# VHH binders against Putative ABC transporter glucose-binding protein TsgA13 (tsgA13), part 29

Target 1, 363 residues: Putative ABC transporter glucose-binding protein TsgA13 (tsgA13), of Haloferax volcanii (d4gpw5)
Amino acid sequence: TGGDTGDTDDTEASETTASEGTTSGTTTGDVETTDGGGPSEGETVNAAWVYISEIGDLGWSWAHDQARQAVDEQYDWLETEYTEAVAPSDSERVFEQYAQGDVDVIFGTTFGYQDPMYAVAEDYPDTVFEHATGYRTRENMGRYMGRIYEPRYLAGQATGMVTENNTIGYVAAFPIPEVVRSINAMALGARSVNPEATFKVRWVNAWFDPPTAREAANALIDEGCDVIAQEQDSPAAVRAASDAGVWTSGYNAPMGQFGGENYLISPIWDWTEFYGPTLESLHEGSWEADAFWGGMETGVPMLDEWGPNVSQEVKDQVAATEEQILNDELDVWAGSAFEGESDEFLFQEMSSFVEGVEGEVPS
Key: E = the ipSAE of ESMFold2; O = the ipSAE of OpenDDE; V2 = 0.75 times the mean of E and O plus 0.25 times the DockQ between their complexes.

## First folded at step 16 (VHH; framework vhh_ozoralizumab_d1)

Design p4 (from m3 with R98K Y102W; at its last look DockQ between E and O 0.72; V2 from the best seeds 0.00; counts 0 for: pae E 2.7 > 2)
Fold by ESMFold2, look of step 16:
Structure p4 (fold): chain B 363 residues (1-363), chain A 123 residues (1-123)
Amino acid sequence: as target 1 above (363 residues)
Amino acid sequence: EVQLVESGGGLVQPGGSLRLSCAASGFTFRSYRMYWVRQAPGKGLEWVSEISTGGSLTKYADSVEGRFTISRDNAKNTLYLQMNSLRPEDTAVYYCAKGSTWYQWGSGTFDYRGQGTLVTVSS
């Protein structure tokens, strides 16, 4: 369930080391950009997307697929295809099948694809690979992700302003830096406007598990949380909060229809703003492996539209803070234990909670 | 309260240029696709151009392709239309319009438009 920044671990076996982080000097920072392959300049580009989940569920894969559809419609020189619901354990085969064919670029959208893609990229140097959420690169394999912690901070302010119990529940995926970063950013946002706000976290240990996400949301509500946020590749926690009459903030995709009268706002993705320029660079022959890490200024991470019952006071506060982020006037980590940390640290190494988040990150 | 305020219209001779602006407020400008649409005297609305949330994709009606350029400045909440090589057929009220969603590229769906600015192209 690649609902956000990828799949880093399987609970049954030793998986990739992304959740544990690694030292500087591996593929964990900005990689020196290179022109790693792609089609000849000006020819048709054949692009394939490999998705962890189904494109119709209004989540992580849906968001990527909206961008695939947009670029497919836009460019007459582009042909697109996709394979959905590909478990990481099956992904090497899928990548190999595309690379053996006439596909010029393969986008893999979940962390769990990292090692399979990294292996295939070695064997198929003339094929371009782009991997979402990971930290490994090759001359022909770039990586991409957005600084979702920026709109997380903004949604956090909204949660801090609407909570009456000062207790906000977070239905989380895996205890890895990617997810810890989102939790911390949301908590910092909430506490920037409500210092008494606290967060309770429940770990689903999956990107996509609607029954478990619903149960986690309900458990958090039973513990006194009057706002439910989530990091899942489905709207299940949002639906559970809505059913219970509790404020809710979703993730990945617009979730107003699922949150109804209790919908607050969601951090979401517009991948068009990454895929468009990337595919243009392939068509023009200028593509090179890179480590895209775009913030709200790129348009990739952003906020959904406000829910119907959100006050103008909340909207005004968040808009003012958003302007500061866009103008590079606010560091979301300022005043926290993570102030001054490098992008590499934020990406791979964050493993502890900020003040206001109950408990400790599981090992 | 969504507000879209167009400006920059006027009288221009054939072959001339104009630059239209649209000041946006009351919504998160950067989160929406934006449009220019126009209405010539006695005719219905005609789609002119569309731009994606960050501006990476732009699209034009056949009648204006190569002559008009849509752009946006998300820091200033402003949409622009540069119109070159203007023709009498371009005479219309030009409207700035807010896309209904950030997605559905190319669909032509919008939920708000401004009051418009008149462009008259004549000798």
Scores: ipSAE 0.523, ipTM 0.814, lowest interface PAE 2.3, mean pLDDT 87
Fold by OpenDDE, look of step 17:
Structure p4 (fold): chain B 363 residues (1-363), chain A 123 residues (1-123)
Amino acid sequence: as target 1 above (363 residues)
Amino acid sequence: EVQLVESGGGLVQPGGSLRLSCAASGFTFRSYRMYWVRQAPGKGLEWVSEISTGGSLTKYADSVEGRFTISRDNAKNTLYLQMNSLRPEDTAVYYCAKGSTWYQWGSGTFDYRGQGTLVTVSS
């Protein structure tokens, strides 16, 4: 039965609420240009360096400290100080102490300092922070690193040319993108001249552990590596290779004196080419937080001098390739799985090996 | 073998300018500090200028400060010395010199030098 369709037509009167145009007074908040923290033009700049290892490591911290000494000598308006052998767990305190001491700029020189420095930088906006090798920044925190993969590629070519059994050993620090990138670059370089070259990697799980680095090098040699490369803050692996009479490539600092007759060449740093301009910018009041990642063109990443017994053929090959890199005619990552990747990816995401590197990156 | 070949020297009037060049070979040029040194007639070797590996730092002797400019082109393995406001006392053989290392800035120590180029400043 047909239940009735009651049509109730309730004409809801649409009250046209007149939207009073509230003239939002654009309070031009004077954006106080917070004058970027730093010394005024012409004042003394007080700079502090914090090192992961002792400056006597003859590697990473040594290279940084050589640059510190260089700028200290160069600039009459600069006062420098440093703290060495600071573990990442203690670095926050050290940064805070410098900031409280009215240091104008603090250089943190290892990856593990990233988070502590980032935290302290928030609390001291008038202090400038520069972090080596990390990816985090703030308004008052820059980051810096060189494209060491360029000279690593070149050193890789040398390893590829001198190996007789196509097995190259690599004494690595940590399984982080920085180290993976270096291994990959070296492998790509080696394989560019020797497609049969392969890499064995041993992880030290430390930046500076000479005994473990030596043991790792010796183990690689025992496994049949006739070339030893390394990413450690000491020449211990280079010395081990020298003692065993195998070819060797070092890292961070000139290591020819430790490699002996079987020394090849090492990717090294001249941080003067970063610290000088950075400190000048602070002194001039023009410093801004940025992400420095300069290549060989800057002079920051470079090669040391060749070993005494390296053939002219190897030198000529590497020199030709270096010229191509410097002229932007050669991409180190060309033909690899990382061709066309962004600088961001290359810097902070690379976590797999290229062809020719044995095993997998530890998780 | 390390080779350093200087050029650009000559005779110039007081207040004039010259640009010296040094072509480097036989070593990794970009991995070393470079120097200019000079020897005036009857005098010893005098340090003139130093430049860092990438060229970010430059240093000058007081006698040439503000008048000379050291520079380098690492892609060309070439060192330069722009000399302005030349004086008779600047008359010397100028040598390009290779630093022993990239480090120890300001030491004025070098291990090789070229054959030199003569600069004569005379009216």
Scores: ipSAE 0.880, ipTM 0.945, lowest interface PAE 0.5, mean pLDDT 92
ESMFold2 (binder alone), look of step 16: mean pLDDT 82; pTM 0.833
OpenDDE, look of step 16: ipSAE 0.870; ipTM 0.943
ESMFold2, look of step 17: ipSAE 0.466; ipTM 0.786
ESMFold2 (binder alone), look of step 17: mean pLDDT 82; pTM 0.834

Design p5 (from m3 with T58K; at its last look DockQ between E and O 0.64; V2 from the best seeds 0.00; counts 0 for: pae E 2.5 > 2)
Fold by OpenDDE, look of step 16:
Structure p5 (fold): chain B 363 residues (1-363), chain A 123 residues (1-123)
Amino acid sequence: as target 1 above (363 residues)
Amino acid sequence: EVQLVESGGGLVQPGGSLRLSCAASGFTFRSYRMYWVRQAPGKGLEWVSEISTGGSLKKYADSVEGRFTISRDNAKNTLYLQMNSLRPEDTAVYYCARGSTYYQWGSGTFDYRGQGTLVTVSS
């Protein structure tokens, strides 16, 4: 009984569901290039500076204000104003007040202003904001800093050449990447000419504290440092070194008058080389938010004049190295743990010492 | 020792051009604002032009505005003054001068100057 198993070939008709290609009309939203609300060409530019400290006599705020005064004098179309001694906690209010007063550009000149400025910039899209030393940007917020590690490296070479006991002191502000970078650059510079050079760091935990800076310098000297470098907004450490007859390097402003016979050289600023072009760009309507980090080639970070007793050998060595830096023939970070690191890392993340710096960066 | 050595002066006809150079040595040239000043016969020292450390700012006396151009080459430690449309009243000894880092922009204050170069504009 041969059961004829009829193979019913059920030809399942595959319904080709025509997927209606929903042409998502890419509405090219005309990004109205909101013409960044800078002043129209030929209009008066109103610029405000906000300083962390009193301008005082020499230092960070002083260097900024010298540049403010320079551009104020230079440009007939520029009006400038400033507020000094603004704590970071009060800076938001100050920025808002300027923005509400129809200031075209606000310069915030300390790291602690970053977050307040960033917040205010969102609420005032027609106001330009420029933040010194920070990393945050917006469409209407730029950032700026100089590669001060370049002249720090050079000053470091000088320290490495003049030290007799290979122990160099550094009076530091805060354990942040900016300060760590400066210490490391100076140590690398010193060790490039003196592999036995070592650095001792004391932290002031302030940008401006002359008494504590002096105490820190004296403590370093008592520990056997025969060269004192510093990162403070005052010449207090330089004066302490001078009083002790110890070699010294200052910072931010020319400090030779305070260093006496044992003055070496200081990394300093000329912010006119940033503020001038920036304000011109605003006046011309060409300003765009960027992250300025200019080297010695810009003139923003530089060295001051040599001390009176610095040998020609030191000057010649530093000059030769400076030429290499300016010609992009020397990487300051070459041979260090930071060789090949990105600018973002170098700017924001550097949190450890190079070889030759004693101790660890405080967490 | 700080040295400033001017060159490029000479005799030129009215409407002519000269380029002055100043070779700087013995100091960190790039760290200083630089000036040109001049002294005409029987007159006092006159400020002519100023340039910032990186050259972003340039300032001129009204008498030379639009005719003179100050510039610098920091790699060569050299200051320049391009002088166009020269006039008889531009006849002077021209000096390169170093500005103090402590002085304000536009002050015209300097601490060193060269020996000068004579510019004579005459038909």
Scores: ipSAE 0.741, ipTM 0.893, lowest interface PAE 0.8, mean pLDDT 91
Fold by ESMFold2, look of step 16:
Structure p5 (fold): chain B 363 residues (1-363), chain A 123 residues (1-123)
Amino acid sequence: as target 1 above (363 residues)
Amino acid sequence: EVQLVESGGGLVQPGGSLRLSCAASGFTFRSYRMYWVRQAPGKGLEWVSEISTGGSLKKYADSVEGRFTISRDNAKNTLYLQMNSLRPEDTAVYYCARGSTYYQWGSGTFDYRGQGTLVTVSS
């Protein structure tokens, strides 16, 4: 479907966050350059961000908004605005309102915005759209995501080294490739330094539900997990682990204040490393719709600062492995069932657990 | 122990170039914004440049913009300052410094500084 002639696949609209970069499907033998919308070269850029949650959530939306603030400070030619707490069902209207106004580029920051944004982008070809975590594009709609599984693997090593009973709990969002990928990477990391480590997963079935995430964390602790990791857009599971005196690894945003004495480390985001170059390209008139899929070398996926009681031995092990990842000397998936899989598979199709994760991914 | 070790300073003629390096150890270098700051004889500290954790955002003092380039190599834990078209007014001890957080770009806040490397620009 659509005028997007790349190998873009829109059949599994709710499945994945990983993206396949493409050369644009019209590139072969075609003399014409890419055709995107956007502001005239060198003029003021008006940019809007649309967030699924409040920026005070100290999670996914907070991380995006820190980067909005950074680019707003950096560029005299840039004006920014945002709308928070926009449910996917309301997002088409919000995108239309921005596109009808004086906004040159709209950033939609959650998977559920994919189809609404894709529809609006067709009607507003002079407006640029960028969609996080999705896999659909248009000539005026790009997509972006980071390889968070790299710092997930590293945080996983820390969990494997600190666990005493070899049982690590994971408070997960949805059983989709994005989340399965993170669980698997963390388990591979833990088992790379502790072959006896096992993971127990509880599904919240929401990105943001602090009461349910807390209940899931407590249930995992009651089952004997002595380390709690999470994939939520809030710190609730980290708070629960801290209240119980259990080691914890967070996600999205720095979690030291919530994890206290038992904080390990968190995989987190610095979106300035995507938004900066993207906004510069719009200002220069060189923007093109493409798929960003950056690893730790870009700085987009990264690690938070260590917790106060993490041993030097743990820090040294993780630092050595991080150097290997950055130097392309270690593939996170090596030796696993997923070794050699393409970026598009990792993004859209991973639906089973690696060794060491209990149970099966729900169908 | 946090260590920031600058090198590459020296005596250079006006219009010349130098490349400063800062070797970082004892912390997760790639998780921090980094600064170059300088102190001319008899003056206070002057910030020179700031770079984001991945290097996508770079900011310069007006006095050096267009002549100096900040960069980083996160795989080598090294910060750089390429200084071109040097002027006598650039004579100073140059320090690398670690930003207090990975976020709050442009805040001007740092918590650790190296011992410095002397740059002397003299006819």
Scores: ipSAE 0.458, ipTM 0.778, lowest interface PAE 2.5, mean pLDDT 87
ESMFold2 (binder alone), look of step 16: mean pLDDT 84; pTM 0.854

Design p6 (from m3 with T28I; at its last look DockQ between E and O 0.80; V2 from the best seeds 0.00; counts 0 for: pae E 2.1 > 2)
Fold by OpenDDE, look of step 16:
Structure p6 (fold): chain B 363 residues (1-363), chain A 123 residues (1-123)
Amino acid sequence: as target 1 above (363 residues)
Amino acid sequence: EVQLVESGGGLVQPGGSLRLSCAASGFIFRSYRMYWVRQAPGKGLEWVSEISTGGSLTKYADSVEGRFTISRDNAKNTLYLQMNSLRPEDTAVYYCARGSTYYQWGSGTFDYRGQGTLVTVSS
C-alpha cells in the first residue's frame, strides 16, 4: 500500500539577524600586582625548617640544620625555628601550624613533603614555601636542589680508580629519579676512568634506616663489592664498609670520621649557599618562586675532603675533571643514554640505569 | 700537604689600601670556609674576617667592618682581603686560615694557617 510522500515544502524564512557588534570594552583590569606577601624591606624575617629525621645523625637533615644555624648567626633580622623527625603524613599539619603562626617562609626538606606543602601553600598565599628535592611549584612555593650528580660523578671516578675487582656497591634509598640520577652519575664517573667498573644496587626503601643500610652494605660486600657508596641520611653503610676494610664513599655530610683508612670522598651539601641568598631576597622583597638547581659552581653541591690513603693520582684525576665540569667543558651525561636530555627530564623522569649498573630500577 | 701562602703585605701610610692574597693548596679549597686572622706586635691572635664556602656569607670584626672586604676565587684556590682606610692599629701579621669544619659558621676555629704577611701602617 502506497505510503503518500507528503512533500511539505516548509520555506524556512532565513531571518538575517543583524549581529550588533557589541564593542567589548577591554576593561584594562588593573592587575593589582598583589605584592607577594613577603616581609617588607627591613622587617624581621621569620623562617622555619621542617626535617624528615633527627638532626643529630650526621646526614641530610644535619646538613640543612648546619646551614640554618649559619644564617641564624649571620643575619640579625632573621629568626629561625625548626621541627625535626616529621613524617610526610604529619607534615601538612606542621606546615599549617607555622603558616598560622605568621612564619614568613617554610623550608620543607624531603621529597615526601612535596604534596602536603603544595596543598598548604594554596591556603596560605602570604606565606612563602620552599620545597627541597621536589618538582612542584606555586606562586608562593619555590623548589630547590643541587646538581649533586656532578660531585657524584667525581666520587664515581674515585671509586672506579680504586676498585680492584671492578664491582662497586651502592646502598640506595628509593627508586625515584633523584636516586637513580645519583647512581647513574656515579657509574658514569667510574666508567669514565674504568670501563670495566660495574655497580650493584641494594634498596633500603627509606632515607633513614641505619640497621637496614648496614645490612645492605654487608650484603653488597658479601657479593664481592670492594667499594661501597651510599645514599642514606646516616653513615651506617660507611661504617659497615670501614669495618670490613672496604673502600667507601659517603653522602650528604662529611663522613671521613666513620670511613677510617678506606675512606674515599663524599658528595655533600652546603645549603648556606642557597638559604643565605634566598632569605636575603625575602628580606629585600625580591623573592620569587623559582626552581633552583645549582651545580658545584654555586657551592651547594660539593665534595668533602679526601680520605687519608687516597692516592695523589686519584686526587689529580678528580681535580682535573672537576675543573672541566666547572668550566662547562664536560657534560656528565655525555655518551650515555641521557645525553642531550632536558633538565626537566634529568630531574623528574630518569628511571632507568646507565650501562654498568646491574639490574633494573624497581617499578 | 695543606698549604696556605699569604702575600700582598707591606708598608702603607694611614688611609692607604692593600690587597692581601692567600694561595691555597693540598686540600679542596671550595669545601672550606676561610678566615683572615691577625696578630699585632705584643698582642694575641685576633679574628678579622670569615667567608663561607661559596662566598654567600661574609663576617667581619667590628674593628674592620666597612673598611675590609673578604672574597674568594674558588677556581683559583685563592682567598683575598681588600683593606681600605688603613689605620696604624691595623699593623699586624695577617694570616690566612682554614676553617676546622665545613659548616660551623662564625665559630672562629681553624685547623691550618699560613706563615702570614706583615702589614705595617705608618706615617
Scores: ipSAE 0.758, ipTM 0.893, lowest interface PAE 0.7, mean pLDDT 91
Fold by ESMFold2, look of step 16:
Structure p6 (fold): chain B 363 residues (1-363), chain A 123 residues (1-123)
Amino acid sequence: as target 1 above (363 residues)
Amino acid sequence: EVQLVESGGGLVQPGGSLRLSCAASGFIFRSYRMYWVRQAPGKGLEWVSEISTGGSLTKYADSVEGRFTISRDNAKNTLYLQMNSLRPEDTAVYYCARGSTYYQWGSGTFDYRGQGTLVTVSS
């Protein structure tokens, strides 16, 4: 199971793209084609990415596109395309346009693409679809997401160790299970090393709204938070914390340049560790629809580098806990209200805070 | 301080094998792409191999593909190069190097390298 990314149609600009057309890359019907469709073993693969936001956002779409560029460079048999800033309401058209062309696999990177992609996948059984953050599948439609709550827990430990006020601010997107899960994991991490740590949450109610995210960060600082964490597709909250001289943890992409002297560390993505193997399986004719749910052991969810003023004590604590996660010796949820809950529940139904997070999840 | 310490070099006959190791410290090893590069006597640096942060992508120079295998153990902060079917032209000082960015696969850009380990392939 994946997370939930954005459910709004409000994009100021819309961009559409036609397939650029390279003669190579077709699907075939030979015996070595997987049950889910795709090209025959050893043939060119044409892949398209559909992004909810701009590839220059220094966040979610940026991280996916860095991996597209990496696989494009790696594989001489691969040709890649992308369309950025595609609102969910426009996505069915974009998926259908790609599926009608010479594209063998389509990656859709936001939750709101789920139902549009699910519909198109039925009509184009020879095309492969991969959907990030969702829960629906078809024989030709897989899904993928990373267990970002693992590095969230680790960054949480760092916040718990550096806070002097025991009050950590979290600039959040939407009050949905994906975001609640991240807040809870960070709080559990912080409280595992500092039982006095408390989290205050402010909801931007958008994945990308730099002015509102900055204002939320400043409000949390005014309330006494001496560490600012965030779940946004931009570095705006990190910049606000840096401007105020407050410890900060970012998200999605390395943010050391924005956090400066007060940078702590960020949970980030390396999607090459998913896209590489997936595209190789398509090239080899062995791809099957599945539900990728990789933790830190896969390299997909990870941490960037520590900020310049983080103590060795913090680094050592987080490294020890990371080793436990990598060895399956730590369950992030152990000892919490969510211990023993299924992945389905954690993904779709988590709607309350753990101890130490102030207030209630809005309805 | 970033430290990269290579070991495992030595004298080997043509057709033999060696395994190089690189112990990393002073940075979050698992978050960086890593390289092996080499320098033969009287020659410039030659790129040998690159590995992605989680190890899902590996890339090799044409001269070593099929004979060398790059790998990493992120739990032990160690990079490896398994060298099989060694030839006299593989004689070089081998360096472990850290990619200068988290991404930019295939760029050949690194910001730190170790002091190297000598591999000599001769009868």
Scores: ipSAE 0.576, ipTM 0.831, lowest interface PAE 2.1, mean pLDDT 87
ESMFold2 (binder alone), look of step 16: mean pLDDT 84; pTM 0.857

